# Ledger of designs, part 6: VH-VL binders against RecQ-mediated genome instability protein 1 (rmi1)

Target 1, 235 residues: RecQ-mediated genome instability protein 1 (rmi1), of Schizosaccharomyces pombe (q10160)
Amino acid sequence: MNQTTTLSTELTELGVRVQNRWLQSLLDYLAKKHSTGANTTPQLVMQYLVASDIRESTTSEGAAPYIVSEQHNVRIENTMLLQIVRVREIGISIVNQLEYLNDLEELKKLKGQKVIRLVHDESGDEEQNDDDGLTEAQDAVQKGSELKKMCRLILEDSNGQRFWGLERKPIKGIQLSTKLGTKLLVKNVLVRRGVLMLDPNNTTILGGSIEEWDKDYFPKRLIEELKGELSKTKA

## First folded at step 1 (VH-VL)

Design p2 (framework fv_polzastobart)
Fold by ESMFold2-Fast, scan of step 1:
Structure p2 (fold): chain C 235 residues (1-235), chain A 122 residues (1-122), chain B 107 residues (1-107)
Amino acid sequence: as target 1 above (235 residues)
Amino acid sequence: QITLKESGPTLVKPTQTLTLTCTFSGFSLSTSGMGVSWIRQPPGKALEWLASIDWDDDKYNNPSLKSRLTVTKDTSKNQVVLTMTNMDPVDTATYYCARDEYSYGFYYFDYWGQGTLVTVSS
Amino acid sequence: DIQMTQSPSSLSTSVGDRVTITCRASQDISNYLAWYQQKPGKAPKLLIYAASSLQSGVASRFSGSGSGTDFTFTISSLQPEDVATYFCQQSYSTPLTFGQGTKLEIK
């Protein structure tokens, strides 16, 4: 019963080449977590893979070519598995982005205050028609989503090589709030001066995140990063 | 006050492994956007970037030397360690550690250690 | 890798002169360029980042300009303390790369 060989083959068909040691460790973990004899599907393995660091969970066969940065107007035909290190909006000024993100922080603060009030108050029955000032924050959030222009990404492969990705056309699911460590499959992609030219036809979002990278990142740490960038470019 | 200082052997024989430690103060590698890089300079020649490690334990290694380089950090001690295997006389250089601030694609080195000259000879 | 080429390799000029050093990238790097000063026997010092932004504490006689592939570093009025080697560095793509350096001397 060589389950790992069968699963590896099936995962390869999904564009993912896992390390044998990582897969075996996962299977051992799952055997202890579930009842004895529970079968493991490729779909279940994928749930854990998208939450992993691909530098530890996958092989170099899914990595980018050795020298992406030296390529100009060249197509990479093979499928690469990549994880998102950073997302930036380059079609909207940093000042306007900071206004939007500060509004999101205000919204989070307002929601937190409401929960605390419910704990301290009697009954806890709130009127549905009550307006406590969330409308403006919600409108700002909606405006931000509708105003998405063009994202630039820092992407990382299984070997830890980092390089740029640029949205040539909007890709649903790529925005400032996209979780760090989100996995992408990129196939048949044009490279211009070391930058991957991304569009909905060559990019598939698998989802996931790396909790260690994404913990308290959006919007708090992103605001800190953008303030630093604004200071360096303008002051 | 931000300071960095390199330490390690100044003389290495060919084929041996070099281990250098960077000890820093005035910042933490647990702070978002902070990193430390290793950069070397052979006598009278240009600067060559070797490796970087940042707050998230993300690592970049120069591809030309990737198989020989390991960079690690100890955040509790404010130290970053570079290990370079199979040393050759061509690797004779002053080795610097430097703070890099990652400001979305603007990698630059704002504070540098004094450097340590490593000579590789028989 | 992105190759950075500086010119001239060395120059000798007089105190008070305007000094210009050029850096060319082998491909478009937008404004992802920094300039460093290295005095004999010392570590490099950051002067300019993002092609044209002056680092805090650095004298206003230093300036940078350019974008894309061609960049210029200027000292408006050379002082004796400016004797050094100057390096450009790109951060557009890894590996990070430096120019070969320009040695500046006073006659």
Scores: ipSAE 0.000, ipTM 0.403, lowest interface PAE 18.2, mean pLDDT 81

Design p3 (framework fv_polzastobart)
Fold by ESMFold2-Fast, scan of step 1:
Structure p3 (fold): chain C 235 residues (1-235), chain A 123 residues (1-123), chain B 107 residues (1-107)
Amino acid sequence: as target 1 above (235 residues)
Amino acid sequence: QITLKESGPTLVKPTQTLTLTCTFSGFSLSTYGVGVSWIRQPPGKALEWLASIYWNDDKYNNPSLKSRLTVTKDTSKNQVVLTMTNMDPVDTATYYCAHSLEGDYLYYGMDVWGQGTLVTVSS
Amino acid sequence: DIQMTQSPSSLSTSVGDRVTITCRASQSISSWLAWYQQKPGKAPKLLIYDASSLESGVASRFSGSGSGTDFTFTISSLQPEDVATYFCQQYNSYPYTFGQGTKLEIK
């Protein structure tokens, strides 16, 4: 009732319009848990929302309408709640990305194994390898950093409408390993040829994921996706 | 090279569950961007999209039929299965499965379709 | 749901004529639109994807154009084998939706 109305109003001011049915179900769940003892806050609702599918948890009803796909050099001042369907790195070759991802998969496997610590009895420095150089991908893996130049995103709103987002300036939290279903708020965004021009000033990363989308995705399924894309370019 | 074929009962009684199988060859449903969709068409009427399942096991069902539809895949058999509960005479239609490729930022349409299977719902 | 409306519902014209069918979306779908041809008793056949891209093996007399909400499918010179029902389909958002179809016949 009253609590639902108050929470809906507060969330709407943040750019998040929740479905009443979803919110009531959440409140019922939280009441059954008897875990908080305090009134439910917008922050607590957001913790659950970012793990949800916004097509089910949110609505565009009552929001100012926006049209993205056909716009050219138009600014959409409205706040959009979106979830990430896919991330691609378009500033780095697919070959280099595959090298990085395969190396990362191998490194993760090695870290999952029991390590036998050997006493350094071999008197002889393991000299620096005389390798002429590492590929950019191999270098990034060895340094524990992810390759990142410019990401292109497939984004989805509460109605399931999809559109493209292009990272025009680096946004912390957007990279190949960004979880599928991650939520973001986009405000005052420039649309160029139907593409949202994203930067740190107009994009807020809320986090989260959709478990069904993201399960076993990075890096294994992403590797398969990129191999498929590479094969098409060789056609 | 790519082929799909629908199979299942051609006659279903009201309230029963329909199970249709799409058997395919020439592609793997674990390949990037590949999806299989179910579409139906009542005699003389428009096409209606029912469900899709993708290479990454993403599943989408038509909201108008959401509670009645389940789509699954069996990768070892190259099959996609659609189940639809509580069949009604209005569900009488030709049911198709179709291949699609959604690569990068481009969807290539439903480029290869099965021949379709007519399912009649009557007592 | 995105409603797709085709115009006309049916059309009769002569061999050699230019044929135009339109499809209107209830909201913007960018270029996320495909056109299908369906002959009696057969499955639909993809002709155009991404609003204007011709599918491999499809005759060059078929073309598509448009973006946003208004789309056009054109046959530059109608052939007898083009008699069929034509459907547009949006794939911008789920559920994917089709137009009601345009039945094309020769006079």
Scores: ipSAE 0.000, ipTM 0.434, lowest interface PAE 12.3, mean pLDDT 82

Design p4 (framework fv_polzastobart)
Fold by ESMFold2-Fast, scan of step 1:
Structure p4 (fold): chain C 235 residues (1-235), chain A 123 residues (1-123), chain B 107 residues (1-107)
Amino acid sequence: as target 1 above (235 residues)
Amino acid sequence: QITLKESGPTLVKPTQTLTLTCTFSGFSLSTSGVAVSWIRQPPGKALEWLASIYWDDDKYNNPSLKSRLTVTKDTSKNQVVLTMTNMDPVDTATYYCARIFEDSSGWYLFDYWGQGTLVTVSS
Amino acid sequence: DIQMTQSPSSLSTSVGDRVTITCRASQGISNYLAWYQQKPGKAPKLLIYAASTLQSGVASRFSGSGSGTDFTFTISSLQPEDVATYFCQQYDSYPLTFGQGTKLEIK
């Protein structure tokens, strides 16, 4: 078996079916970048894959079947490779989410001010008695610990099909701050009204992101998106 | 065929800990998609969900009761145990255990219930 | 938390009448809504799940409809044995929450 075939086989065992053209381009890039002649491992390929767009890097063999809202209580037994387009928290009102996200931004500003203040502090022996920043930090932390109830995802497969995934049980690593383009392996998943019912047993987080999607997204663009969604509801 | 039954003390003093056991038959908490939940109902009032424990030992507790709740299972005995600390007269209620079942046909929330056990909290 | 509001809180009707009760969620819950019947001194009985799917063995006079935030439960022709309190329950997210109940009585 040549190296490309061996890598493709080993990646398939990890649940990932890469496009041969993409893999060859990566191998050419790595040879030029490192110039050392070291063998490329499946783990190294995975590092680049999770930063890629799976519509370009993987084959349709890892794609979801055609998913429609008429599909109630159908299981997809095969393993799918998916990437996260959006994360939403549906167990907490948009108003409360915006309050928390704005508090995070305000806390970030206050921490910057505290650092500047500390640099200018000539006392050294005396503790700072300003409690204003601590109150805000505590509020932000408490809100953060209560913010994750149930996430709903927009997922995309290698064919560009988009559909919803619902976190039916908490999955470590899925939250509003999860990077856009993060890769998931999903297997033996129940589909209800076209929505994938996700849990820790059927979902494996591979990590990664798509830089163009995630750049400046959390929390700035997320706040903008949520404000837009809130204004449309008008209820 | 499927049955659930609650057992435990019917009278609890304020500040004491309540321990209730749900014993069931006709299904196993080792089956994927199965969970057992605790729900209570104060006399003449609405139902309040307390906690759920799933086949894979995932646990969900009502945040309004904070750290007062602990739910555990013994799959070999077909039992789920609820522990609730620092009991108060406002916790007087009928306590139920009920099944959640998720299969290829969908989610069945509370499709089978125990008969309920009235727990009175008084001095 | 998702608040579930039922209307009316009680109603009194005659045998054979159509009975309608409503349930409103404080946020979108898709179709993850169940309806329960509770007779005095008894445990609740699941009647409807997924907003509109009738539980096996439940009489066909019971029906449900709705999606998102607004849901309706209907008894097409009230029978004496239908005297009970009815509860809606959302299961879109934790904590699971119930409506306050609607007490149904016969005149």
Scores: ipSAE 0.000, ipTM 0.398, lowest interface PAE 21.1, mean pLDDT 81

Design p5 (framework fv_polzastobart)
Fold by ESMFold2-Fast, scan of step 1:
Structure p5 (fold): chain C 235 residues (1-235), chain A 123 residues (1-123), chain B 107 residues (1-107)
Amino acid sequence: as target 1 above (235 residues)
Amino acid sequence: QITLKESGPTLVKPTQTLTLTCTFSGFSLTTSGMGVSWIRQPPGKALEWLASIYWDDDKYNNPSLKSRLTVTKDTSKNQVVLTMTNMDPVDTATYYCAHITDYGEYFEYFDLWGQGTLVTVSS
Amino acid sequence: DIQMTQSPSSLSTSVGDRVTITCRASQSISSYLAWYQQKPGKAPKLLIYAASSLQSGVASRFSGSGSGTDFTFTISSLQPEDVATYFCQQANSFPYTFGQGTKLEIK
């Protein structure tokens, strides 16, 4: 009991308000997994929290107030814990975004062909696939940075309330490839017409993801979603 | 680039103590979220997790071997040491050290492995 | 301890074929499962984590699915370099345990 109280208090100082049932379940899990009973730190709890669904792991105290489209120039001073449902780039046309994402898929395809050729050579102790993977990650990062103008987010709080967030100024770590379920701390944020006005001063990225949401998402399912959106908007 | 390499004796007599050293580069065991595990594989058999040590000096040992296992770190040398007492022929295996992924996102998965060192226990 | 059972224990098939390997846990492990590839004389390589997430740098032909007790690993189109033994591993409960392995060979 005392351990859960101490951890809850320390996590609250980090801006996270966990559910007692979730924390106890985690402590029980860690005790079984590591045969431990007394040395769980707030940092260790945070490692599991950012991989969780905050609707199940956190309390309503960290939730957003009721947000509606009629609210204009309302400031939410309290710190909210939110998770990312979707990221969209609104400063670049869907056509140009699809061109980039399809090029990324083709680059992956071409690298696969090169790896096969290198296997026939059987040179050295190097894993050809790992070398290609590192180059692929670098290429993806470079191309992704070229296509970042202004992101619009669908955000969700601990009560399951969904609302829009708009990147008013670029926030490092928010882009099309940002994992679904990534956790954000948002404080002292202005709401305009029901949309949270996000910038580097009011938004802290905690990281993480929700596996169910992010599975096979970038770039394959994102391409499919954008094609669907394009077909609906084309007159 | 993260690299790990195991070193230690390749032959151990029954009842002796085995000491293996993992020397790594490309990360520090003072960095939050980092860890190193020891895993072994008897010839032709499945992998068996032995122990893990983390940046905060937390240590976890396989309970079937807990009384025999000690894992320590020397952050100044970028080394992790596994000690296993009372060696038996059934402990003959290839011993690996592996980097634990940042468990905040992935939990405990072994993303990068050393080459392994075969330890034979015989008289 | 959680027992991990793989099926089949060995598999022989042709280049270009779709390969499916299954792993069953003796109790629920949620999505805390990884798949590793081990080539002869080499250390294991992480391919899939969290049951379905592809490790960075790993070819897209590899995929994983499942939750709870039943898990599947798939190679959509077998390549010559994929000849290896594949292992599943649960990370839900201590001690972490591995399956017995599935040896994949080309005809």
Scores: ipSAE 0.000, ipTM 0.390, lowest interface PAE 22.0, mean pLDDT 81

Design p6 (framework fv_polzastobart)
Fold by ESMFold2-Fast, scan of step 1:
Structure p6 (fold): chain C 235 residues (1-235), chain A 124 residues (1-124), chain B 107 residues (1-107)
Amino acid sequence: as target 1 above (235 residues)
Amino acid sequence: QITLKESGPTLVKPTQTLTLTCTFSGFSLSTSGVSVSWIRQPPGKALEWLASIYWDDEKYNNPSLKSRLTVTKDTSKNQVVLTMTNMDPVDTATYYCARTDVWGSYDLGAFDIWGQGTLVTVSS
Amino acid sequence: DIQMTQSPSSLSTSVGDRVTITCRASQGIYNYLAWYQQKPGKAPKLLIYAASTLQSGVASRFSGSGSGTDFTFTISSLQPEDVATYFCQQLNSYPFTFGQGTKLEIK
């Protein structure tokens, strides 16, 4: 009991309000997995939380306070915990995005690798660069960095409400390869015409994913979705 | 045509407060994704960003200048005002205002249109 | 704060030459880098944004490349009107910071 209360309090200070039943289930699981003296920290709980569906793991207190799509020029002062449903790059044409993503698919097939991910750490990109020329994998990573301009997100709160978020300024870690179900803390955010205006100062990326949503998504299912969107604009 | 123009005193005494106004046309600071920033350049030196104000009235100030900076906007007049307290001779510089339009330019926050600049000399 | 370092600080070359200027960030900035041209007595002019994208109306002889911490600005064939000081700028985080500038002159 004591441990649950202490962990809930510490997680609340990190901006996360977990459901008691979810936390109890996690603690039971961890006790069995780590045999005897498991020291469960808020950080360990967070590792499992970011892999969860916040509709099941968190309370409504972290949700949007109203129907976001119906609001104009309103600021949400409270901290919200949100999960990413979709990422779209709106600063680059769909045609150019598809060319890049198809190149990643071909490279993945050629090398027998599961997924090529864009590198968050710029020193990693530098370490992969070659003086005599870049490999196709290195070119794909570099092209991914060059393709990042401005993302539009579909976000979901703990009540299952979905709404748009737009990058007003680039946020490191938000890109086409960002995993579906990635968790964000958003605070003091402006809502304009039903859209959250996101920037590095009001948005913190916690990471994570929802495996069911992200399975085989990047780049295969993303390519299919973008082709569908392109065909509608051509019609 | 988009234009920005700086105005204010060209001579300020040490310890006084500087107030500069940026008046612009061809865009509105009520449009989402738009910001106006202040940048200065001492004679013969590099550019230094001072402050930015966004369409939603969100403000960012250069920490190196501490609490000396205040930036405000009057959307109905198409004006942005910079106030800098406790002026010192080292603050002598050409002061620019400049626009960022994330939607229009897709520039990831680069300054696409600049005012002509106004030279402010701090001398006793 | 992110420190931006340019090299060289100045260079003199001939009309028609290829000019290369380098900019290094003290931390990774992704592709959130811009290049500006400043002629004497004038405000800076945006040439390149997102590290490699040409601003509308800018001559095609100007190009940019790089990501992370190392960036390059190139003029493929120098023209007399290109005499100016060139600055890089990071826009990844506040405070926005500029390089010290590279003064380009013709022999």
Scores: ipSAE 0.000, ipTM 0.410, lowest interface PAE 18.1, mean pLDDT 82

Design p7 (framework fv_polzastobart)
Fold by ESMFold2-Fast, scan of step 1:
Structure p7 (fold): chain C 235 residues (1-235), chain A 124 residues (1-124), chain B 107 residues (1-107)
Amino acid sequence: as target 1 above (235 residues)
Amino acid sequence: QITLKESGPTLVKPTQTLTLTCTFSGFSLSTHGVGVSWIRQPPGKALEWLASIYWDDDKYNNPSLKSRLTVTKDTSKNQVVLTMTNMDPVDTATYYCAHSGMDEFGELSPFDYWGQGTLVTVSS
Amino acid sequence: DIQMTQSPSSLSTSVGDRVTITCRASQDISSWLAWYQQKPGKAPKLLIYAASSLQSGVASRFSGSGSGTDFTFTISSLQPEDVATYFCQQYYSYPLTFGQGTKLEIK
């Protein structure tokens, strides 16, 4: 019984086609960390996979089958594994987004740990119901959760091809605070004008991130990127 | 201080080729994300986009005008040239050039600065 | 091609009135919509971009709203200098397309 082969087969059934060299390196690492290679599950491998760069960890079988930007009105029936390079909210003005993000960043500076906890926790999950009222940080986070209309993504496949994805219908887990490098499984997706038409039926959020892409990104670097985009459009 | 100005003939005979030059200042077509577009407007009618050219020499032409359109740039002279073949009286319009943008991933920007326009009349 | 339909084609109102112009795209263009003002004999001027963002230097009485296929342009209190033709434009995909225009006149 080859553990690598068994795990590769199980991961493929989940829509993920890992590189043998990457998987073997991970198994070697896990064996050293846990003293044994026993009990390595597909779920454990997935935890490391979603934190990886899919250009290094996965095969071309999960990539887009052609140059997406050159296609119009074509359906990609196969399942693709993609990672998010950028998220933009295009249904709400950049000015309104910057107001929200700047307020969030300023409140984060003032409240420290409290703001960080609220950003990581869902807005609906309060620590105590009778905590003597809603803070400015809680209000800002709640308003930000409401500041979601339509996201446009830059997506990247295992071959490094980059292309646009447009949220045609709201997809839970896709918003400005979505971490860079988050993994998506996309299947049976329509390509229009070189853009993947994403909706909840064709998109599954696997989660994760790429630390070097996401470090200090939300909201600090996102604010700077949006200011740059605003300057270009009005200059 | 972005400025653009169109130049070229004001009268063109049917079947001739129109050549228009856009001369600009305040930006460079070597700057990442920057482009210049051509738009026309027949008297009393709507605006019609004709063509765009970007910093990396990427070009887009209106498919309704078939292969009649060619757009080129001379980055050193701050000029963009539009040629339109086989002119017809229906092509009588004011022709504008405008500052435009597109990032490396194809995200477009609107026309934030326009030339004054040049009226081109097509008649025998 | 994405067709842009504006209504009304012309509008005559009084100074101080609220003016509303609509624009409809034949398909979803998200928020990739601009509004231009064109005074007689002049080039168009960008007023609104990304459906609702006010261009630098443009008076705050101008505003835009909408997403997807339905968009609205509003002048909250019409001034004499606002007499012009107004055009919407999608910049979601090539070919770029404009509405037919709305001619705004003062009574």
Scores: ipSAE 0.000, ipTM 0.419, lowest interface PAE 16.3, mean pLDDT 83

Design p8 (framework fv_polzastobart)
Fold by ESMFold2-Fast, scan of step 1:
Structure p8 (fold): chain C 235 residues (1-235), chain A 123 residues (1-123), chain B 107 residues (1-107)
Amino acid sequence: as target 1 above (235 residues)
Amino acid sequence: QITLKESGPTLVKPTQTLTLTCTFSGFSLSTSGMRVSWIRQPPGKALEWLASIDWDDDKYNNPSLKSRLTVTKDTSKNQVVLTMTNMDPVDTATYYCARAYDEIWSGYYPDYWGQGTLVTVSS
Amino acid sequence: DIQMTQSPSSLSTSVGDRVTITCRASQGIGNYLAWYQQKPGKAPKLLIYAASTLQSGVASRFSGSGSGTDFTFTISSLQPEDVATYFCQQSYSTPWTFGQGTKLEIK
C-alpha cells in the first residue's frame, strides 16, 4: 500500500510538507515496530515529525524566504514551518535568570535524592506525602512562567537558514524551559530589521523537540551559556 | 591572534596509546558556542573528523573508531588532549587540532587550524 | 554517516579560467556545508561556510552556492596561488564528513 500520497496531502492541509523519503522510512519503521494492520493517521505522523529535524523531514516549500538585517517592515504572508534553536529571556536581567535557574537545578538535585531514598518504599502513603510536600514548590520554581517577560528566539527553517524571532506579545508555551527543536508554524509575520515579530495571532506552537539538541540543556547547559554571555557584558 | 599547535610523539608502535595535546591562544573554550576538534589526514586520503569538545564539556567522538577516543580539556591552560588507544599502522596520519565557533548558531566550521603533527605507526 | 561526493577528482586549467567544483551529500544537510583549500604541506584553510558565506579575509573570486544535497564551489578567475586541493565538509551532524578532495592544477 502506498499511503504516502494520502498522508502527504493531509499533512499539507495542516501546514506541514514532508519529504517522501522521510515519510516512507517512518511508515516502514511503524510497520516493524507495531506489527499492526491499523492505518497510520496524520496525527501519528505529526507525533514523529515534531520529534524530527525539519531540515531532513520536510521540504523547502515550508521554508522562509532569505531574511537579512536590512529588511525592515517587510511582511512574509506565507506559512513557514520553523524549529527553535535557542530561547533567551530579554526582559529579565541575566543575573536574576541565573539565580532562578541555579535554584531550579538545586531543587532538582534535592528531589532526585529523595526519589532515590524512597525507591524501595512500598508505602503509598509515604510517597504521596512526599509528593504533596514538593508539589507547590515544584510548580512555583519549575513552571518557568514566573520568568516570562519577553523571549527572543533563534529560529531555523527546513533549508537551515537561521534568523531571530521576538515575542511582540506573549505567546503561551514560549519560555526559557521551551525545548530545543520545538516546532512553530508562523504566517503573515512582520519582519523588522531581519527579526520576525511573533505574536499569538501569527504563531502556532506544534511542540516537540530534537533530542540531540535538548539533551541536558535545561537548566544545566542554559546556565553555562548565560554565564558566558554575562562575562562578555562585564568585560 | 588566534593560534593552535599540536604536540606529542611522532612515532608510535602498534597497540600503544597515542596522546596528543593541542595548545591554543587568542580564544577561550569557556566561550559559549566554542569547540576544539581533532581531525586527521592519512597520506593521500581525505580528512577524517575524530572528536570535539565544547565550552560546556560535551564530548563528541567519531563512532567508527569504536570508542578508542577520549577527548579532555583544561580551560585554565588553554589545552585540549586527545587519547587514542590500540594504534595500528592504518592510523598513520597528520593530526590537526582546530577551532570551530558557532557565533550565530549557523553550524560548526573549523576556521583556525594547527600546523598538524605527523604521527607514524610502525614497529 | 553522511557521505560527501566531490566532482571532479582532479582538474587542470589555465590562469583566468572559471573553475567549478561540485559536492553532493547522501542526505539533506540544509546549508551546513563548508569549502576548504589545502596547499601541499599545510593545514586546510576555511574559504566558505554555511554553503555560501565567504570567510573573512578570503578573496572575493571564491564563492559557494547550493542547499540540501547539491553544492557548488566556484573560482571566478583562477590565479596561480589557487593551486591546491579543495574539500567540502558537512557540519549538519556528527560525525562531520569530508569529500575526497579535488586537486586543482594549472596547465
Scores: ipSAE 0.006, ipTM 0.459, lowest interface PAE 10.0, mean pLDDT 83

